# Ledger of designs, part 42: VHH binders against Type II restriction enzyme MwoI (mwoIR)

Target 1, 363 residues: Type II restriction enzyme MwoI (mwoIR), of Methanothermobacter wolfeii (Methanobacterium wolfei) (o59646)
Amino acid sequence: MKNPKFTENQKEIEKEEFEFLQKLNFIIKESLELFNTNLKNSMKFINYITLPIIMASIESKSFNPFSEIIEKHIAFILNSKMNSLGYKFLPLGYSSDLTYENDNSIIHIDIKTANLENPSDFKDTVPLGINQSSYPGVLDCKIRGKNIKADCKKIKVYPNIPTTYNNKLTITNALLFIYPDYKEIIDEIREDYIAIRELISINLKDILTPIEGSLEEFLNYKPSNEKKRLEPILDNIVRGYFIHDKLRHEFSENVEKDLEEFEKKIIGIAKKLKEREIKPVAILSISIPNGELAPHYDDEIVSGKSWGSSFRYHYKKSGNSVFKGLDNKASRAVFLHINKEYLPVLKKYFDPITVYELTEKRL
Short names: E, the ipSAE of ESMFold2; O, the ipSAE of OpenDDE; V2, 0.75 times the mean of E and O plus 0.25 times the DockQ between their complexes.

## First folded at step 22 (VHH; framework vhh_7mjh_2)

Design cc1 (from aa5 with D31S S56K; at its last look DockQ between E and O 0.63; V2 from the best seeds 0.00; counts 0 for: pae E 2.4 > 2)
Fold by ESMFold2, look of step 22:
Structure cc1 (fold): chain B 363 residues (1-363), chain A 120 residues (1-120)
Amino acid sequence: as target 1 above (363 residues)
Amino acid sequence: EVQLVESGGGLVQPGGSLRLSCAASGFTFSSYYMHWVRQAPGKGLEWIGRISTSGKTSYAPSLKSLVTISRDNSKNTLYLQMNSLRAEDTATYYCVRRSEPDYWTYFRHWGQGTTVTVSS
């Protein structure tokens, strides 16, 4: 297997990417205690978001109620710490969620979450959106289980992010948070929520009178590519009743009693969610190769299922993915945290597992 | 066109059991979720449960241990088995279908109802 030579510019790019990865790893690892504190503070308010969590879980099948909370706390940490290292926040619109600049570089960091029960989202790979990489992905020209004869090497998946911004190097990173499935807690109340939606649905005539036309016509209306109005109306009434104390006493007494019983169950679920230690199973820090490093990562950065709008970085596809142009054998993907309770499960997916640790020197 | 006809109501003693039937016609019965709903005099409608096209059931939480919904697609018939009946189960019981197979649509089609009276 012939390995083309890295140019001196490509080696310099990888040196800069490696140095930033080390800074990012230090920031996140040093900040894990602050992250835990911020997360605990958010749990004080879990009872206010438990109903939205239940409602979202019905629509999306598999749902981690804490993924957005985790992402926001990490973003807070990064915004605070990056400034102290001379990086200024730079929202570009069509970029990763977190963009920064200094004199030399434009930094793009994306915070990604993955469900431990769905290994395709984290095992040796990370999905890339078109705004999360500067490296063109190899286009897979296979037609759904059929071989094709077309040569697709002239066309790649082209991302939105350039390899440089006016001589400032583009550096792209992902922070991947792996967490367990929370389906068992949400399933406890899922059938009760279904029953409440049905109860409201059957009693809508008590509270909803159309100005024109029939109630059936109104509720069955389906805007193009959207749900029929009945479903969002039900969700709206649920929010109005349980969050905003609206519509109280507009239903018959027996219906109101059932709604109040469900309210007690929401409170109980909130308590169970608050008691669950909702920390990542693992945190993985990933340096995504810059597009000027082509073709050296073509085997690792390939089209996803939506040819032309997404791709994946297989950070372990060719063995342990490293900075291929550097002699230090440093990995582009580094574990920052492992929840030891889940180590047996993680060993099914990763071998070896090496966790970054802060260095210490004796004085 | 769509017809739903409940039967099997009547007088039952507390603690007793009763089985209601709903004869369906005028549509492809096996393609629709089917529901049971009841209404006690002067009260709001109470959803009892539903059964999917594959036979999976969901019930109101307070009734889960007391009722069983089943369907026989070869006979176009929906059933409601009720056990351990109490005075509060006195109501008119309706077989109900939504307007379309697309689930969250209006409850358009109702049977005439069958009255269950639980009295000592």
Scores: ipSAE 0.511, ipTM 0.876, lowest interface PAE 2.4, mean pLDDT 83
Fold by OpenDDE, look of step 22:
Structure cc1 (fold): chain B 363 residues (1-363), chain A 120 residues (1-120)
Amino acid sequence: as target 1 above (363 residues)
Amino acid sequence: EVQLVESGGGLVQPGGSLRLSCAASGFTFSSYYMHWVRQAPGKGLEWIGRISTSGKTSYAPSLKSLVTISRDNSKNTLYLQMNSLRAEDTATYYCVRRSEPDYWTYFRHWGQGTTVTVSS
């Protein structure tokens, strides 16, 4: 199919994307030190959230509670900087972390965080929800790489955001922060927490009072559609112990001793977290194509891990991580920052590495 | 029917060691996490530790240095090795299984227990 002629609107979209990239680059370079998460300075109340972080890390293998914290921190910094540059914040209520408007465009920023040890999150593609893009995508009938049904047809999914808001263009950017892995910190205390859960679980009969029926019946009750899990109950009890003094009297002496020891460990972990400086390994700007660009970028939209609800934008790791216009179609992803100490590791996933400076520099 | 039978309890001197056994039957032993729990006279239940299907162990913090849990799936047997026993370790020891293979279900299956007395 003859490459459709670039429309004026398409050119304008890319122009706006590029201009925004320049602004992002400026912001990132200017604020680079701010993205260093000194939990001590950035999170004054880390002591109060250490336990919840530990808890959250156990519930979902895919959930990185530190990532969430980092994302919020990033959002805070970006919001401040965007405002300083004259962008107006728009509370549109979409899944984008931040939305702004200027004279010509509505800008959606989706903050992405990834761990260096999980290359699937950053190597070739970036995950997007259909409510984060104006680009129509094609989803395969695959879940985790396997076909759901033999007769399953690919479906076209439509985004929840328009290509334009009135006369303003939709610009969507995924800002990817790659951080070192913090798994070791959580792993250190995770086993202890599990032990505490077990320890408390055996004493639940002494702690819980049923409102209706017997406690045993309650604990053994399996709703038809849910797995029997005590995790939420146990988590709440453990958290309650540390937050509410009244709950401490409900535990046996032996359990209390163990909880005290665990508390000491939590304090120790919190201290370690405070002392640790978390610097991004790399920051990438990924311009998600506007839906009007679909004729040019359709092959770059791939199915997400969750069929029907998400897609991924494939920003090629290959050779041209330079944002170029329609005339020289290249990667719409570019490095805004690289920690040089991690360059050898990053080269395993990105080759070449192109950093956007005043001019693009290949590393 | 699920059956758990503890053995190996008895009188031991302070500083001594003891190995308890639990014979399991009536279920696929290898598919379940297994737990040791004890109850001292006049005291509440105390969780000692557990062993996963893969052999990974977790212990109560206060007992971690004193106990070792192991399993032999070929024999459907759970073990508790206790070292440096103290008077405070006097208790009835129970082999326990949760209701489901799933990690966080209610403790449903208990052995009859074996009594350990630590006394000079």
Scores: ipSAE 0.480, ipTM 0.814, lowest interface PAE 1.0, mean pLDDT 83
ESMFold2 (binder alone), look of step 22: mean pLDDT 81; pTM 0.815

Design cc2 (from aa5 with T53S; at its last read DockQ between E and O 0.64; V2 from the best seeds 0.00; counts 0 for: pae E 3.2 > 2)
Fold by ESMFold2, look of step 23:
Structure cc2 (fold): chain B 363 residues (1-363), chain A 120 residues (1-120)
Amino acid sequence: as target 1 above (363 residues)
Amino acid sequence: EVQLVESGGGLVQPGGSLRLSCAASGFTFSDYYMHWVRQAPGKGLEWIGRISSSGSTSYAPSLKSLVTISRDNSKNTLYLQMNSLRAEDTATYYCVRRSEPDYWTYFRHWGQGTTVTVSS
């Protein structure tokens, strides 16, 4: 029973991964007040994005309506601050959108948001796309629901990101933002939105006249791999009516009345979203092992349920999340921020909770 | 040869209750969402609600407390229970089905309608 020793190269890789993690933690922690200010500024415009949020909620009853806003503000902070650390923005195809370089390294950063009420998205694990890691994952070669299995010990889930680019070390990190559930607010209007789509659907003849073929043929047409045309047409009419003040008075008076009542409900939801505190419950920073560190993290980086297309880093599987080849045994997963109001809930999911704190640094 | 036949309409006093039925034939009834729609004279079509193949319902918010949609798949019958009727509920009521079992398709199949008149 033995684990291979870390080579000297592997120890050097972990030193560089740890050093970058400290740099990333510093700039994010230093920027928390700016991040919160930027979020508050975005909320000044909540009235203009509430309908898009409602429309997107149809695809999922459990989501963070602010996830894209959060990702954009963090991307801005990183793009602004990485230059002060000597890194340049480096957009590549088939890589993370937040990719940077200096003389020695290529940095990939993945920003994720998670709902506090869905712990499978954040507790002890982080999902990885093939563009978000350089570490091969253990491949699950069982066919779900069938008595068919293969021995796949010789092959892995191979990500798109190499362990080095032109001798520059690949470093991959995740920033995970945990937010409260907003389901109760969205649920207040979900049924109303469904009803509005039905109302528009039944009255389409008021505004859409067939020229060649039938309206049924047009609306039921389904391009390959796409929804039938009725659905995007409904969404288009909703945007036209409520965002652009178009199509007003094109429907019968009673239909118009119902559309206007829905508009009032949108405004009410916008007010509730504006009043909600949008500060994160917690921010978690994760250093994802480079693929040259194999096999030391093989038990922790395994395939997801997408056959060979994704995997997970289970950063707590072997106990504490540490840089296994470093004497300091520093954590690979560190909390950058905790909202104290939620500390009792977070303690249900994490033991221990270690929070990074800024210290004065000699220049 | 899809057929939808509504029945149960008529004159009713304000505050009364009424149950409409829709007899379905020519298709596998249990595979489809079924809808109730109404139209008052001179007005646009009003969507009342729907019931899924599994029995889940959704209603127009203004009517949610006043109506109940149910189905009996063994009898190929759709029902609309209406309570606390008012003059504004005077309309022709239609049983409606989409073209296909997939949800977002055209409202292809309509019954002839049954007229409800609410008056003293």
Scores: ipSAE 0.588, ipTM 0.899, lowest interface PAE 1.9, mean pLDDT 85
Fold by OpenDDE, last read:
Structure cc2 (fold): chain B 363 residues (1-363), chain A 120 residues (1-120)
Amino acid sequence: as target 1 above (363 residues)
Amino acid sequence: EVQLVESGGGLVQPGGSLRLSCAASGFTFSDYYMHWVRQAPGKGLEWIGRISSSGSTSYAPSLKSLVTISRDNSKNTLYLQMNSLRAEDTATYYCVRRSEPDYWTYFRHWGQGTTVTVSS
């Protein structure tokens, strides 16, 4: 059921969105020091996650542990602060990373991370999933970039999130953390790791002697939609050797020597990662328009090529007059933080850069 | 039947160079990663390196500066160039292929090996 107060009431909706944005911005700004401290605390353990990072780098699926660390820390902080302000944590399954309830609204906060080397994820637009917006994205009737028909009706792609929950307005926000790239650091050791797997693989017969049956059949087994068993076995041996200090002296002297050298190299990589200080280069706070504001933002919210899989909010195209953000123009996006060390790089994507100033009056 | 035949082994002086060859037959050579492995007398197997179907190479760290693996798909031949040979490089060298074209399968196919002796 839609709340009549908000139904097609642009002014009231935008007011609520703006007010919450200000609150959120304030919360984040006040918490930056804590966030940084907590992040640093995690980074003290970088030596323990270096090998997994290396191992993951050869996989097709990209897992970014730093993204996870950032997301979890900010989630923790937000949860604490939001609760202190009277918001109730309300997970709904189909929702953003964090969902809260107050008297008048259901709030969705999506925590996003973007690599500085991937500007498509942060420059002028932000990607959204179907659980991260209530606004029906516009899909153009195009095939391979060409219009099927000049006057074809645009398709509305409706997300999972309603514009209202009963009598409460849905408010959706994104917090975008841009982090520095570290690929080049991992690239230094990836090939060595591949070699290490090969070195281990040639000696599996001795290590896996207790296996009944044909070793070849065992290793070549390929479960449906999975890699052959040999790969996870190799990964397991690597973890056993380097993480758990097992399987020592199970290899020939030459192999052991190579493994030891590799271990030293891992330590070096860990050091480099630590020195890189993988912390946010910039933090953007973005208020995503509520779906009841359609079609006022149709030119700003576009559906992906797949019907219903994703959206992009073009936050730089336009903005409500009440919103002040990027470039001192009306915008639903605001910089909350920038690392000045990266200012020259950021200027490549954003110019000028305006950062939100913390004021207690905005709460 | 898959056949791998190594050649080029022999006696070489320390500091010398040697190029080994492996003639492959009985399978589509160009589809497979090919490996070199050696075994010194009384020692275990030592992986030297491999070359992908596309020509990408990977080497054991300890041997990276000493060996180069190449292939000629038109001739179904794998090569191992070894430089600055040492006494510890004395071994039987094997051309090896995994059971399937995909990268991570059991090492099923071995040549008869060619023996390299490094001595003054």
Scores: ipSAE 0.740, ipTM 0.922, lowest interface PAE 0.6, mean pLDDT 88
ESMFold2, look of step 22: ipSAE 0.578; ipTM 0.895
ESMFold2 (binder alone), look of step 22: mean pLDDT 82; pTM 0.825
OpenDDE, look of step 22: ipSAE 0.481; ipTM 0.811
ESMFold2 (binder alone), look of step 23: mean pLDDT 82; pTM 0.822
OpenDDE, look of step 23: ipSAE 0.508; ipTM 0.831
ESMFold2, fold request of step 24: ipSAE 0.511, 0.505, 0.426; ipTM 0.874, 0.874, 0.841
ESMFold2 (binder alone), fold request of step 24: mean pLDDT 82, 82, 82; pTM 0.818, 0.818, 0.821
OpenDDE, fold request of step 24: ipSAE 0.659, 0.725, 0.558; ipTM 0.893, 0.918, 0.854
ESMFold2, last read: ipSAE 0.378, 0.419, 0.411; ipTM 0.823, 0.842, 0.842
ESMFold2 (binder alone), last read: mean pLDDT 82, 82, 82; pTM 0.819, 0.823, 0.821
OpenDDE, last read: ipSAE 0.720, 0.639; ipTM 0.918, 0.880

Design cc3 (from aa5 with Y33W R108K; at its last look DockQ between E and O 0.62; V2 from the best seeds 0.00; counts 0 for: pae E 6.1 > 2, framework grips)
Fold by OpenDDE, look of step 22:
Structure cc3 (fold): chain B 363 residues (1-363), chain A 120 residues (1-120)
Amino acid sequence: as target 1 above (363 residues)
Amino acid sequence: EVQLVESGGGLVQPGGSLRLSCAASGFTFSDYWMHWVRQAPGKGLEWIGRISTSGSTSYAPSLKSLVTISRDNSKNTLYLQMNSLRAEDTATYYCVRRSEPDYWTYFKHWGQGTTVTVSS
């Protein structure tokens, strides 16, 4: 398709994107030390969330025990800094983590966290929900990279975010934080937790009280359309044991002993977590194209892992270059920070590495 | 019909070892995780451990050093090796299967149990 002539609106969008990039860069560089967090100092109540972290780790192969913590921490810092720069917070209720307003634009910031050990999350693309972008995506009939059916047609999926809010432009930014892998801390205790769930599961009849019907009926009930699993119940029971004293009396002596031992292990893990310093390996700003830019960026939108509900922005499709706008189409992703210690590793996934400074520098 | 038959129980002296067996029939044995559970006289059920379809094992923390679970899919047999037996290990031991191949389903199928008595 003949590169459509740039419209004035398109130019304005990119101008706003670039201006925001500059502001974001300023914020990140100014606040770089703030993004480093020590759980001992920043999370006074880490002991209460250690177990939930362990629980959550079972469901995700790419789980980083600090991901949720740092995400919230980042959000807090960004919110403070954005406000200081005159941006007004907007509670729009989209899937973006933060939304702000300035004179010309509505800015959506989606904070992304990735584990260095899972390059699929950051190497070429960034995941976006349909409600996180104003860009209409083309989705293939693929789930997890496999075709759903032979005759499946590509579809265009429209986002829930408009390209404009009244007279203001929608700017969407994915702020990607790449972290080292800290999973080893949780891996140490994960197996023990699984054992504890099993141990408790055998005694469910003694622990649970039915409100209606019989417990036996409940436990044997299998919904026609869903796989019934016990893991949420078990998770709640295990967590409850540590929170509610009443539950302790419902367990046999042997089970209680095992739970006590497990508690000691949890305390140990919590201590290890407290001693960790959380530092990003790298921070990337990724400008997600506004829907009005679709004629220029359609080939950079790819299907997500979940067909029909998500897509990915392939921010490296045009190469790992600096953000230069429509006239000089370049990557819309740029490094705002790199821990130089990890530069050799990052170069495996990014070549070249472009860092946004007063002048963009290629590493 | 799903059938589990435990064997190998008996009288053993403290410090002794014992190997229990469970013969499975009526289902595709290799598709299921299998569990050992015991019940001491006057006490509740105690989960001992499990073995996955791939042979991965998990044990109760208090018993981890004392027991080993294995399986032979060609024989449809589950094993429990117990070492350094103590008086407190006196119990009826059960081979147990969950209702579905899914790991987190309810325990549905039980053997008749085999009794182990540890006494001097």
Scores: ipSAE 0.423, ipTM 0.774, lowest interface PAE 1.3, mean pLDDT 83
Fold by ESMFold2, look of step 22:
Structure cc3 (fold): chain B 363 residues (1-363), chain A 120 residues (1-120)
Amino acid sequence: as target 1 above (363 residues)
Amino acid sequence: EVQLVESGGGLVQPGGSLRLSCAASGFTFSDYWMHWVRQAPGKGLEWIGRISTSGSTSYAPSLKSLVTISRDNSKNTLYLQMNSLRAEDTATYYCVRRSEPDYWTYFKHWGQGTTVTVSS
C-alpha cells in the first residue's frame, strides 16, 4: 500500500490550474484569425520600421525582430477577452507583467517568443523568470565545470510571485510562440549599415559647422559620466536623413548617391521581411505548477548557475508534463497551432505532436 | 605626436592594380583600428574600409570586390590593395585613425594623402 501522492488542497489547486488552462486555450485558439489579421496590419508599416529594426539588431546574437509586435497583439487579445470571462486586468511588477484577477484567483500569463534555430529555448522546456512562476526552482548541484558539495536541493531560486495573494490562488501560464529565424535577412544589410555610419562620421563637417570653436572640440567633448559622444550624433543623422527626409542635399553628390543606394537596400530588406513567413511555426500553451505543489515538480523546475536566468520548466520529462495530482493525467503543455510547412522540422524536436481543437463556443 | 604617411600612388591604367602603404609612428599601432578614406577631385570623402586590431576587415559595399586592407604590426604599416581600377577610382587616398582606441570616436589623425590617377 502506498501513501497518497497529493493532499486534497493540492488536488484542488491542480483542478483550478487545469480549468484555467482550458479557458486560455479556447481564447487563444479562437483568436488566431484575429491575431493574424492584426499582425498583417502591423506588417503594412514594415517600410517605416525596418530601419529601426536594423539599428536595434547591431548587438544581437539571436533575434526575432517582431517579438514586441507579436507580444503586444496577443496582450491586446487577452486583455479584451479575459474581461468577458470576468477577469480584470491587474498589472503587477515591472517586467512582462500580464496579470488578471477575479474573485478567487490572480492569473499571470507570460508571452514568450523563441527562435526556431535555438531549440534550447523551446524543445521540451520553457525558460522562466522571477516574475513568471510561484514555484521555487531547485538549484542544480551539478553546475558546468564545478562540483557543489552542499545539499543544493535545500537552496532554491525563489520567484517574486507568491503562491497566493491573500486568499486568491496564484495561477501562472506561458504562451510560447516559435518563429523562424530572421537573422540571415538582417545580416545581408548589417555591414552596409555600419558602412553608412562610417560614411556619415567622416563627413560630419558637411552637417555640423559650429559658428565658434572647432568641430573637433565639439565632437570630442565628453562631460563626466558620458561614454561616447559620436554614436548618438550618427544615429540622429541616420534618423533625420532616412526617416524624416531631412538633411537631404547637405552632403556632396557622391555621398548623397551612397545614402540613396542604402535607402534602396532598406526597401529591399523590408520586402524580404514581408515575404518571410510571418506566422508562428508553433504555439504552445503551458500551465506552470503553483509553488504550493512543491515538492511534486522539483525534478522539472530547476535552476543552474545563472540562477533566475537559467530557471526552467522541463514540461516534457516523462511523467512530469501532466497534472500529476489529477486522475485524467492531462498535459500541462498543449500545442494550439502548428504550421504544416514546418512539420518535418517540428517532428525532429517533438514526438508526438497533438494539436488542441477548437469548439465553436465561448467559455 | 601621431604621424601617418601614405605612399605608393601614381598613374595606373584602367584595369590595373596598385598597392598603397601607410607608415605609422608616434603611437602603439597594434592597439588601433586603421581606416582608408579617399576623396576624388571636387567630391566628398568616401570611406573605403577598416582593419581591426585582430585583423578583421570591413569595406564599403561598393568597393568590397575591388579592395583588400591588411596590416603588418611589426612594420607599423597599413596596406590597401586595389584591383580592377577604373577612372572613378582617381582620388587622394588617406590613412586615418580615430582619436581613441574606442571605435566610435572622431577621426582625428589623417595622413597627407597619396594621389592615384586612373587614366589611359
Scores: ipSAE 0.170, ipTM 0.698, lowest interface PAE 6.1, mean pLDDT 81
ESMFold2 (binder alone), look of step 22: mean pLDDT 81; pTM 0.814

